# Ledger of designs, part 11: VH-VL binders against Arf-GAP with Rho-GAP domain, ANK repeat and PH domain-containing protein 1 (ARAP1)

Target 1, 186 residues: Arf-GAP with Rho-GAP domain, ANK repeat and PH domain-containing protein 1 (ARAP1), of Homo sapiens (Human) (q96p48r954to1139)
Amino acid sequence: ASMGDTLSEQQLGDSDIPVIVYRCVDYITQCGLTSEGIYRKCGQTSKTQRLLESLRQDARSVHLKEGEQHVDDVSSALKRFLRDLPDGLFTRAQRLTWLEASEIEDEEEKVSRYRELLVRLPPVNRATVKALISHLYCVQCFSDTNQMNVHNLAIVFGPTLFQTDGQDYKAGRVVEDLINHYVVVF
Key: E = the ipSAE of ESMFold2; O = the ipSAE of OpenDDE; V2 = 0.75 times the mean of E and O plus 0.25 times the DockQ between their complexes.

## First folded at step 4 (VH-VL)

Design q10 (from q1 with heavy chain S32Y; framework fv_patecibart; at its last look DockQ between E and O 0.20; V2 from the best seeds 0.00; counts 0 for: pae O 9.6 > 2, placed apart)
Fold by ESMFold2-Fast, scan of step 4:
Structure q10 (fold): chain C 186 residues (1-186), chain A 120 residues (1-120), chain B 107 residues (1-107)
Amino acid sequence: as target 1 above (186 residues)
Amino acid sequence: QVTLKESGPTLVKPTQTLTLTCTFSGFSLSTYGVGVAWIRQPPGKALEWLAHIYWDDDKRYYPALKNRLTITKDTSKNQVVLTMTNMDPVDTATYYCAHRGWYTGYFDYWGQGTLVTVSS
Amino acid sequence: EIVLTQSPDFQSVTPKEKVTITCRASQSIGSSIHWYQQKPDQYPKLLIKYASQSFSGVPSRFSGSGSGTDFTLTINSLEAEDAATYYCHQSYSLPYTFGQGTKVEIK
């Protein structure tokens, strides 16, 4: 049917997150953690578009197999899916509040504020944020090999998740904070 | 115990079609994520991946040979069949089948191999 | 396609010496490299998966390392039974490809 404005209107899996997100995250976790420039490098435009279209049509039937889909095409499909959400991952209603939380100077207050904001997200959005940040935490654990540290991931995912032009440093700061404080926030 | 065994003709004339069967035990192609690949090795040369098939009937072929290769499975018989058309002396090789998973890129268990000689 | 180049092509080694075999990929492949041992007239056997992970039952003298484009298989203290041809294999991208092989013989 119609691709809705919220994550809850997407195809949902057993973990209450979009199947598209699950398929891409699962594949990258199994096959892509040591890939140099993962999430920074772009896949081929036409292959990425075709993959995303197949996932939008029926994500459950898409089985991503090592070597058959380039890791960069899968990572690009995930980024484009998240970027193109009409309501955004953090929702338009909560967007400014998340960005403002990144400005809190006291680390304990900042972490506490992020926990409160997570509870205020719709359940699907909250679960999806947790799954994505958990995945990015794993990606940066292999940064010696893949060259994607927390700061590099924040530069990529800040604009993607908050739908900015890359000049809003607060968006990157939120992503960086969530990764750095993953153990305490989630 | 995972076991695979190749069977088929050992002598093929130029222009004929080769049909090889891989019979296996210790796993099933009805099992989610499982696949079987065909790999060949000309005498004294390197290994060359030819094709693979997965539990979901997804098939991949080496691009330069794709017009000559067909891979099929019979899940109930625990068999995978490779067909290669228009055989040429250059196709003389030992042909192996091997077990593969969909998240695993390596070939963990191999058949013993069958030598196929293409000669008049 | 991704080309894998092994070096050396051939080594004649005294028993108990260390053997080092390298595999270079034409582009970065992360850790998606696997190593196989093939003895004369036998099928290949998996030794190392994903650059550094030992396959079940493989002797501890075999180890792998590397990432990106440069990979190494090491045999510490070569035994007579290790005389074989060794192949690297990449699973990063279709078509899957193998190196040309490195033959290791006992002096």
Scores: ipSAE 0.275, ipTM 0.722, lowest interface PAE 3.8, mean pLDDT 90
Fold by OpenDDE, look of step 5:
Structure q10 (fold): chain C 186 residues (1-186), chain A 120 residues (1-120), chain B 107 residues (1-107)
Amino acid sequence: as target 1 above (186 residues)
Amino acid sequence: QVTLKESGPTLVKPTQTLTLTCTFSGFSLSTYGVGVAWIRQPPGKALEWLAHIYWDDDKRYYPALKNRLTITKDTSKNQVVLTMTNMDPVDTATYYCAHRGWYTGYFDYWGQGTLVTVSS
Amino acid sequence: EIVLTQSPDFQSVTPKEKVTITCRASQSIGSSIHWYQQKPDQYPKLLIKYASQSFSGVPSRFSGSGSGTDFTLTINSLEAEDAATYYCHQSYSLPYTFGQGTKVEIK
């Protein structure tokens, strides 16, 4: 990992959310909520790379609302950015505790545990998690159109956010729980 | 600092081909996201975008002039070349080259421009 | 192509007065509008990017606003050195286009 690749080293906007995340989420919210297979479909490799490089170089100067961007390129750039975080979105130190929390059977206890874990995250990470989960909650509201329900989104973002190869089902469970309980957890 | 400079003939006869070279410094076309564009301006008139080229050799042309325009780059020399065939007096203009990033969307650095006159 | 129409074409203004230039797009372009200043015998210089963001080194008296189809460049207090032609430019879609320009002269 190179210098400047951590969340805290990114250009930050309001509420400590990285501008790069905000731009991608904003664009997809405007242009991609009804796109079939949003976040599941892959963008063009070269376009995704170009976008990601531009965002990493100077996210504040990038405007995604140009007529040339495909939603799948933007979603792919966002996923890659999150996946490639040196410490991960939930931090390497706390990763296992998040996964363990998903095994709690009592729903009230589980929600309380997630609240506690969120407080332990760095402010930028916590803000980013909230923004992302809020966005995914919005995406799944259109599942009848985009075919991306909570489970499908969890399958995609579990490995992405916890930097796994899909071998640990608990990663998806965490994401699924956070989306389902967004209102009470955040 | 970023600098760009246009060079080429300042006088072209009708039906001849114009070849302009943009030599730049302060940036490289090997860098991701970097692009160079050509814009012209007839005397006393508005600006007109013509073409641009990016680091990965992706090219864009103004549709109405596409069949007359060719843009190429030499990354090792920090040069971009524009050729325009079948020149006409209506093509008389100041020709600029400018820096433009792929997702920045604006021309942030410009050359001084070179006046090209098409006349018999 | 997207047509950008500026208003007015010409403006003669007394120093220290407020100058307002408008640019209307033939279709919605979000915030993908940029403003340039061009003085006689000089190249265009970027002033405002994406409707409202000032470019580096641009005096604070210059500002931009608008979204969708209607955009505005404002000079809060005109200085003598601001005599120039101003152009709006869209990067929303190809081909990239410019407005016809607004010439500002000092009265």
Scores: ipSAE 0.011, ipTM 0.567, lowest interface PAE 9.6, mean pLDDT 92
Fold by ESMFold2, look of step 5:
Structure q10 (fold): chain C 186 residues (1-186), chain A 120 residues (1-120), chain B 107 residues (1-107)
Amino acid sequence: as target 1 above (186 residues)
Amino acid sequence: QVTLKESGPTLVKPTQTLTLTCTFSGFSLSTYGVGVAWIRQPPGKALEWLAHIYWDDDKRYYPALKNRLTITKDTSKNQVVLTMTNMDPVDTATYYCAHRGWYTGYFDYWGQGTLVTVSS
Amino acid sequence: EIVLTQSPDFQSVTPKEKVTITCRASQSIGSSIHWYQQKPDQYPKLLIKYASQSFSGVPSRFSGSGSGTDFTLTINSLEAEDAATYYCHQSYSLPYTFGQGTKVEIK
């Protein structure tokens, strides 16, 4: 494993989130909120890989500029970074507990459980979850234009964040729940 | 309140070099993501993007004019300077400088423009 | 270089009527298109960014739509002060380019 592969080993910004995550999220927020199929569409594989490599090498020195990096390449780089995290965003130790929480029938109890689970995450992971879900909440606010509602985002980010093959609907349900209850959970 | 103003000669002879200064207030080129662009408009014709410079001193030019254009900034004076060499009558246009916020490519605030005439 | 073609080049429109201006890109540009209004002897003013996002202070009668290659600016009830030339502009790829303009006049 190389230095900087885990969230705690990343270059961190002012809010203790990885600069890689901040740069991608900020760029999509500024340039991509109305892009049709944002996060669902794949960027060009070679461009995405080159961007991700430069961000991993020195995220602070990479400055994304519209007209030079396409939003789909940036969104794909962010997804690949998150999917490739050795311990995952929600950590291997807590993965099952998060997935089990999604099965709680009572919505108030489920929200309370998510709040408890967030406190248990390492500080960098918790800050990163908040930043990412906050961003996805903003993306779905433009769903009339970008065609990415909460369900569509959950289909994309469930497997990405819990590092599954996409067959575990509970991963998508966690993401969907966090976005739907963003205001009360975070 | 964001304002920009273009200054420089309004009449230039063919083959001479044009130097235009954009002086602005209400923002700084030290602010992350911010940039200033130059756009021109020949009389009665469409807008044409020429160049822009970012807060990190990165610079981009319209390819066909790249060898004729130089854009620089002086952050402490709130100025951006465009130099265009070998002026020709076809370069007669109103020249605008414009603010671009964040990393974005749209131009939210513009100067009033300055008409530069290249006389034969 | 991405070419933006506007239609029509010119419209003369009765006040209170709907105005529709189209912009077609020579390749897909997602939603990276912006609309400007330029009144006679004035500098351009941003109306719509990223296809459909209204810029601050723009009257609600202005709206934008589209994605990919086909984009529309709509003025749902034309006012006398809306007489101007309208330009689309793409920021998808360098060099940035503008459409040729659509002049809107009051009948």
Scores: ipSAE 0.334, ipTM 0.772, lowest interface PAE 4.3, mean pLDDT 90
ESMFold2 (binder alone), look of step 5: mean pLDDT 93; pTM 0.948

Design q2 (from q1 with light chain G30D; framework fv_patecibart; at its last look DockQ between E and O 0.03; V2 from the best seeds 0.00; counts 0 for: pae E 14.5 > 2, placed apart)
Fold by ESMFold2-Fast, scan of step 4:
Structure q2 (fold): chain C 186 residues (1-186), chain A 120 residues (1-120), chain B 107 residues (1-107)
Amino acid sequence: as target 1 above (186 residues)
Amino acid sequence: QVTLKESGPTLVKPTQTLTLTCTFSGFSLSTSGVGVAWIRQPPGKALEWLAHIYWDDDKRYYPALKNRLTITKDTSKNQVVLTMTNMDPVDTATYYCAHRGWYTGYFDYWGQGTLVTVSS
Amino acid sequence: EIVLTQSPDFQSVTPKEKVTITCRASQSIDSSIHWYQQKPDQYPKLLIKYASQSFSGVPSRFSGSGSGTDFTLTINSLEAEDAATYYCHQSYSLPYTFGQGTKVEIK
């Protein structure tokens, strides 16, 4: 079981990402792609907390099943897990550098900079970012139904992943850039 | 390809226990996320979910029938068995087994169904 | 338990006309609605999952829409082989439940 809150202290799955992330992403990919407001809507606070606590205690033994967990509870648990990482998904050491990269005017230079910054992330963080952005790319492919386009996902995940109060538009821009350039960045 | 087939008695007397077996191919109940459900349909009426079992041996039953239903699996034989006690004429129905996969609640592949008539 | 109410119970439709079947849930079920086609003396076949996702091999004339409590199955141009009873099914909450069915016949 994992006793810590950092990515390195989590139970890791086959792709070297936390089992918590894998379980939640997989469930939402199977059951939640057409859910209106996915990731924008919040689950029930107590249900989300109980689910997250179970995942933190022993993620491998948590078997999400439709009819027993609701999509919004699972999506909220994933967001809270990512938000609450002590060092953040993009690390506190690289946070400002990622935000500054979003200001690069030349698109090719910006994409090249993001690739460079991804390589500098710890392996688990890099793998987790790739898995998450891949998932969000999939989510926005259903935006006509779920109402969550790239910009809407960036508004939600910018503050979540960079641990901002929602005032820093650069955090959202990083997320939007990574989704829009997923094929060439990863 | 995924196939399922129900087998068991077609005639049951009131108060007897019904035992139905679902034999399947094209998937395994050792695969994470996979399950098999039993659904019935009385003649001319709607579909009614009865029970399902998951790869991890977790079981769910329709609440009003819970005390009468038991679902089990034999992963090595690719079989799921449903037993229903104290059969009544109102339990006359076509009984289906169906595949549910990848944590999801929809039923993508169904058996042909077996009509069970309950009469004296 | 969640009750699903379908409308209409019965439709007699001319070939190539548009058919619309609705399913209303007694409480919000997000997008956890699935649609099945059952032809006489046959087992049900999955058509649409999660309100709007087509199942493999299903003709493009079938489509689904809706969210929350109100859901619709549409057959854009009815073919003779589409004569069947259509059922909605929710997987949002246990126990799983089905609608009462909508029978579609060719005129």
Scores: ipSAE 0.739, ipTM 0.889, lowest interface PAE 1.2, mean pLDDT 91
Fold by ESMFold2, look of step 5:
Structure q2 (fold): chain C 186 residues (1-186), chain A 120 residues (1-120), chain B 107 residues (1-107)
Amino acid sequence: as target 1 above (186 residues)
Amino acid sequence: QVTLKESGPTLVKPTQTLTLTCTFSGFSLSTSGVGVAWIRQPPGKALEWLAHIYWDDDKRYYPALKNRLTITKDTSKNQVVLTMTNMDPVDTATYYCAHRGWYTGYFDYWGQGTLVTVSS
Amino acid sequence: EIVLTQSPDFQSVTPKEKVTITCRASQSIDSSIHWYQQKPDQYPKLLIKYASQSFSGVPSRFSGSGSGTDFTLTINSLEAEDAATYYCHQSYSLPYTFGQGTKVEIK
């Protein structure tokens, strides 16, 4: 069947991660971890749109190469892909449950709840969350150079992943919690 | 064990076309992400990147030399070929082929180089 | 095209002393810079990748630092075998370019 815009309709790699996500994450891991303001800065609108269009058409045929794609264009393409998912990465059905989990005061209980919620996600969504959070954990490891600590990344990715307009602090808290507890959650 | 070796003429007359072959082992251009580059070094001068080709036949050339350079591959023979037209004495240099991964940015394995002299 | 300017062009250094070589890029290249050692009549050998990461088998006396436009290669205790010309190389954007080289000799 024709490829659509939903996460489960994407071409998948070896770990059931959409190829579009893998391409962008891998490129930024190789070339962008030391880029100041990575993910906070916007790429050029036309370049980002062209890249996203080619990835949506056939992600397997798109090969991002050092010196050809600016890291900000790739990061913007990834963010736009995630923001534009019809059902969102955490799914519309589970969105509120994820946001409410961020309000749990006991850290051990909160971590356990996140693990439970991850199991409830469709397999492709769960693999994608793990790959993305793993990547963001690596990005913050270089925060002295790239200026993107856990809090900065949460500000960017909270609204992106939960598809809000930046006014829901719970979305950022979920992302921050997942990064901070990466080892025990995943 | 990755090895590369350049072969071709060592003396070329002005205006002639130079053809150099890079023969390699320990990797294949069937492998996704793999590429081979050509870099030259005039005697006593800095290194100059000329061109590279990747497993998917994507090719790039140094802009000022683009109209003089052609890079091709023969994946079954583990070879990459560089052709440079209209040779001039200023093109006298040691020519290297080198391996690079798509994601790495650096040239990790080099051939021994071959000196090409352009003289009448 | 990104120009890499190395300093100094030449150093004559007493054995066991520290050597520093700088490379300045004409625009920001983040950390997409690599360092090579070339001994007479040999091909270049990779020492440092991505500004500060040591390549496999490189002695620990070699280190790199910097980000953006200013980069340094350091040899913290010069050995006789380190007499060579050193080149920086940027892979940030096409065309890829090299610095003009820094020749290091033992006094």
Scores: ipSAE 0.000, ipTM 0.500, lowest interface PAE 14.5, mean pLDDT 87
Fold by OpenDDE, look of step 5:
Structure q2 (fold): chain C 186 residues (1-186), chain A 120 residues (1-120), chain B 107 residues (1-107)
Amino acid sequence: as target 1 above (186 residues)
Amino acid sequence: QVTLKESGPTLVKPTQTLTLTCTFSGFSLSTSGVGVAWIRQPPGKALEWLAHIYWDDDKRYYPALKNRLTITKDTSKNQVVLTMTNMDPVDTATYYCAHRGWYTGYFDYWGQGTLVTVSS
Amino acid sequence: EIVLTQSPDFQSVTPKEKVTITCRASQSIDSSIHWYQQKPDQYPKLLIKYASQSFSGVPSRFSGSGSGTDFTLTINSLEAEDAATYYCHQSYSLPYTFGQGTKVEIK
């Protein structure tokens, strides 16, 4: 699979969030919050690919509607988009910095460190991280129904956002921390 | 167009303090993510990173030389200054300043460098 | 600190021949390796970023590959103007370090 363009090269909507991210998150918020295994279940490969191609070509022209797209196809498209970012959502240069932050034992110090790192992200990246974590916080609120608690979401998005093969547990820890401390970090 | 230029003394006596100034254009240290580093190269030898300063005044130093190095910036003048105390002949080198983004992690633009000789 | 070891230290190559330079890191650095070209009496110039991405304006004959600890810079067909010393550089962790350099001369 070819790597996508950088995050800042995407069509941007209000608040510097890529339209592709907004479309997917918005649709899942409306149609997928109570879907069992949301973000864990894989969509159909061909449908996911076609959707992602359409979104990458012109996200502004893509209108996702209830009943027209399966939520797993949309969630898979979003994950793949984020995974395929050339520099990752947290930037290549700072990948280790974020992972190291997760090892801070003092919770107040850790939260403070995440705040610091978030402020230093590129504006588009910062906005996207905030939007995504906010969305995931919302998803886990329905964990009794969708079976996706904070830990399960972290298992999925850790490797996705940090572009790992799942061997580095710290990636999941960062995502877990950000979701758990969403209110105080953002 | 990005440009960087090193300036300062080219001859320093042992035990004296070296002060170098990097003057740049084409970018600003008021911009988030922007950084400037100093790298030196002894004649015929490899490159050695010395120090780095970012837009938010975050500073990083090579650990073995940390006690001898001070890096500062003047955003309004587009300048970064490096001071190195207790100079020794072993510190004879070409000193470069270079642009490095906090997000990118590589030195994409360099000055021409200035040769500093430490001799009595 | 992370130590970068290049091989070989020196190459004398005939024009149009392929040149291969390797850089080994003392520990895994993912893809956080960059390659620089330095000609005599000039400043280093960025060629390749993050193991395999060409910097702007770099000729297509230059390419990079590798991940983890082993990396390679390749000049597909050496030109006379490519006579220089090449350095690998890691940005994975502080302190930032460079390889010892590989000098390429034209035979």
Scores: ipSAE 0.824, ipTM 0.918, lowest interface PAE 0.7, mean pLDDT 95
ESMFold2 (binder alone), look of step 5: mean pLDDT 93; pTM 0.948

Design q9 (from q1 with light chain S31D Q53E L94R; framework fv_patecibart)
Fold by ESMFold2-Fast, scan of step 4:
Structure q9 (fold): chain C 186 residues (1-186), chain A 120 residues (1-120), chain B 107 residues (1-107)
Amino acid sequence: as target 1 above (186 residues)
Amino acid sequence: QVTLKESGPTLVKPTQTLTLTCTFSGFSLSTSGVGVAWIRQPPGKALEWLAHIYWDDDKRYYPALKNRLTITKDTSKNQVVLTMTNMDPVDTATYYCAHRGWYTGYFDYWGQGTLVTVSS
Amino acid sequence: EIVLTQSPDFQSVTPKEKVTITCRASQSIGDSIHWYQQKPDQYPKLLIKYASESFSGVPSRFSGSGSGTDFTLTINSLEAEDAATYYCHQSYSRPYTFGQGTKVEIK
């Protein structure tokens, strides 16, 4: 099968998220939170590709050890996995609705809309969004050291998660809103 | 330093409801990615995972016992509470609470355990 | 659910000898196996996480290996304080399950 298999076709771990996501997030949480430019900097293309291939073949048997993997290779593998999902993390069916929700001016209404949209996501997608946003919330807590505040993460993950070319700033706003309102949305 | 301690009744009659409280220090359930689990061990038998709860109130239960179990948290008091209905003599066990992460599968710090005997 | 079977159930070992405990999973679980030590009337303590990674403060005589369905915990040179029951635990899929335990006693 292709490297773009849907979320439902992935190996699922605890809390119904793909093992690829949990392995990468766990490694970055242990080794990468203070790495300058985490998620902005790209890993080496060939190393990232080999890592992602190993994760796609059997994510549970992949050993990510401090000193053995560069954090930028792991972060790039995670981004590439999420970007290349055929239906996307937020699904193609709901993509425009999520982007339009970012334009709601009333903050309470906007948060309510995001909660509604999360419930409508397939269970695996919803759990994966929650896990990823929780992780990004942790990453930005170290922004004084890693230089990746909420806005910087939104610029990186907006295009990645909504599969845009970077021109649609609404995608970044969705990510920024979810991180900023994490406590009330999830 | 992480510590956890279980508290609750040590004797329960059949059909009654058991309520156990886990009080902890050295971490907070306001911290993203943090969770607390309940695990039990009948005398002389293996460990059995029952439930866990995460910082964001996400709850998971052992499927065969799901209809009898409720797990809740009070983040401000550093407490997690497990409730188990319709107790039976086979539920006699030492009950432990333990720390776990949302991104990790192991139980790294455990409470001392509390023995709950179910007898008429 | 995933069943974990440990071998042996019981082992009586002379001090300084090597102890090997095996855990077999009913299906492939990658490296999602963890090992705990439980002394009589005490709570379990984490020894090894994700098949081979030592937990903080654990003596170097303890090591783990394996992947897929077959896993091993090794105590290179048994000390008196190592008399305990050892449990494997899988975190691959809910419900989390534990092996039946292996009791290690000093001869």
Scores: ipSAE 0.006, ipTM 0.508, lowest interface PAE 13.0, mean pLDDT 86

Design t1 (from gb1, 51 letters changed; framework fv_patecibart)
Fold by ESMFold2-Fast, scan of step 4:
Structure t1 (fold): chain C 186 residues (1-186), chain A 119 residues (1-119), chain B 107 residues (1-107)
Amino acid sequence: as target 1 above (186 residues)
Amino acid sequence: QVTLKESGPTLVKPTQTLTLTCTFSGGSISSGDYYVAWIRQPPGKALEWLAHIYYSGSTRYYPALKNRLTITKDTSKNQVVLTMTNMDPVDTATYYCARDEYYGYFDYWGQGTLVTVSS
Amino acid sequence: EIVLTQSPDFQSVTPKEKVTITCRASQSISSYIHWYQQKPDQYPKLLIKAASSLQSGVPSRFSGSGSGTDFTLTINSLEAEDAATYYCQQSYSTPYTFGQGTKVEIK
């Protein structure tokens, strides 16, 4: 971890979310919602890395325009940013509690616990989770075209957000629950 | 090099309690990377998931058998123990322990132990 | 609980022919379906995970497809060693459930 790597040390926009997150989400919302395999397909490694480095240097000065950036490069940059957070989006302190919440059998109790856990997140983390899940809810609304339903997004973002090696289904379940219950959790 | 091995009695009388032990090697059951489940198969029939226990100690049980099942772990011995009360001849089955890396699929299985319930 | 229904219960197939086994879930389970192969007197072996992902060490003639409620396991060119009972399993919610099994036999 280095200074400027944590969520709280990022440039923040008006919604208290990192400008990096806002720039990437906004671009994908404008240009990528109908792109087949959005978030599943990887961008070109060198282009993704250069974009992410530009965003880390000065996200406010980075302007993403249709035709100048491939949507897969932008989506990959966002995933790498979230995956590489030193404390994680859901925080290391609360990680196991979030994962265990996904195991609650009673759906209303589960949703209630997710709401409780969200208010215990730092403000920037909470705002960023809300913005990201709202965006993923939007992405899955176009799943007939982009082929990325809730489960497909959960497979991608579970390991990304909880920093697992892709073998922890609880991480995917948390993401899927938050998308499915977006209206009542947020 | 992950291995799972079931142990316990092969013959149980009706109304008795069955205790089966799964010994895990090649990893730690306190690791967050996987958990251990118990699955049984009556002779000539389909597989039935019974219970599992997570690294945190959280448990899940098959609802119809929940009042008869207890799953526990001993992290110092790297063992997962299944206890089933009030055994009945219909509980005759091969009992397996299996590993799940949290996506709900079982990639490593024990060899299984046949438990016969008979007077 | 989620019920998984496999079709057919049994099939006898000539070597080198294509085999298809279907698994239907009583409700949408997205892609949380996994397939196992069990030979007589052996423990089940994982073949396919998450509907379509081939498990390491499994021959490429095996493939899986489907999403939602309808899933298929395909063996492109049946070999003698493929005589076994095949089970689907869902992990969308507990209790985890298995299909009733499909026995594949060589003619």
Scores: ipSAE 0.000, ipTM 0.457, lowest interface PAE 15.5, mean pLDDT 85

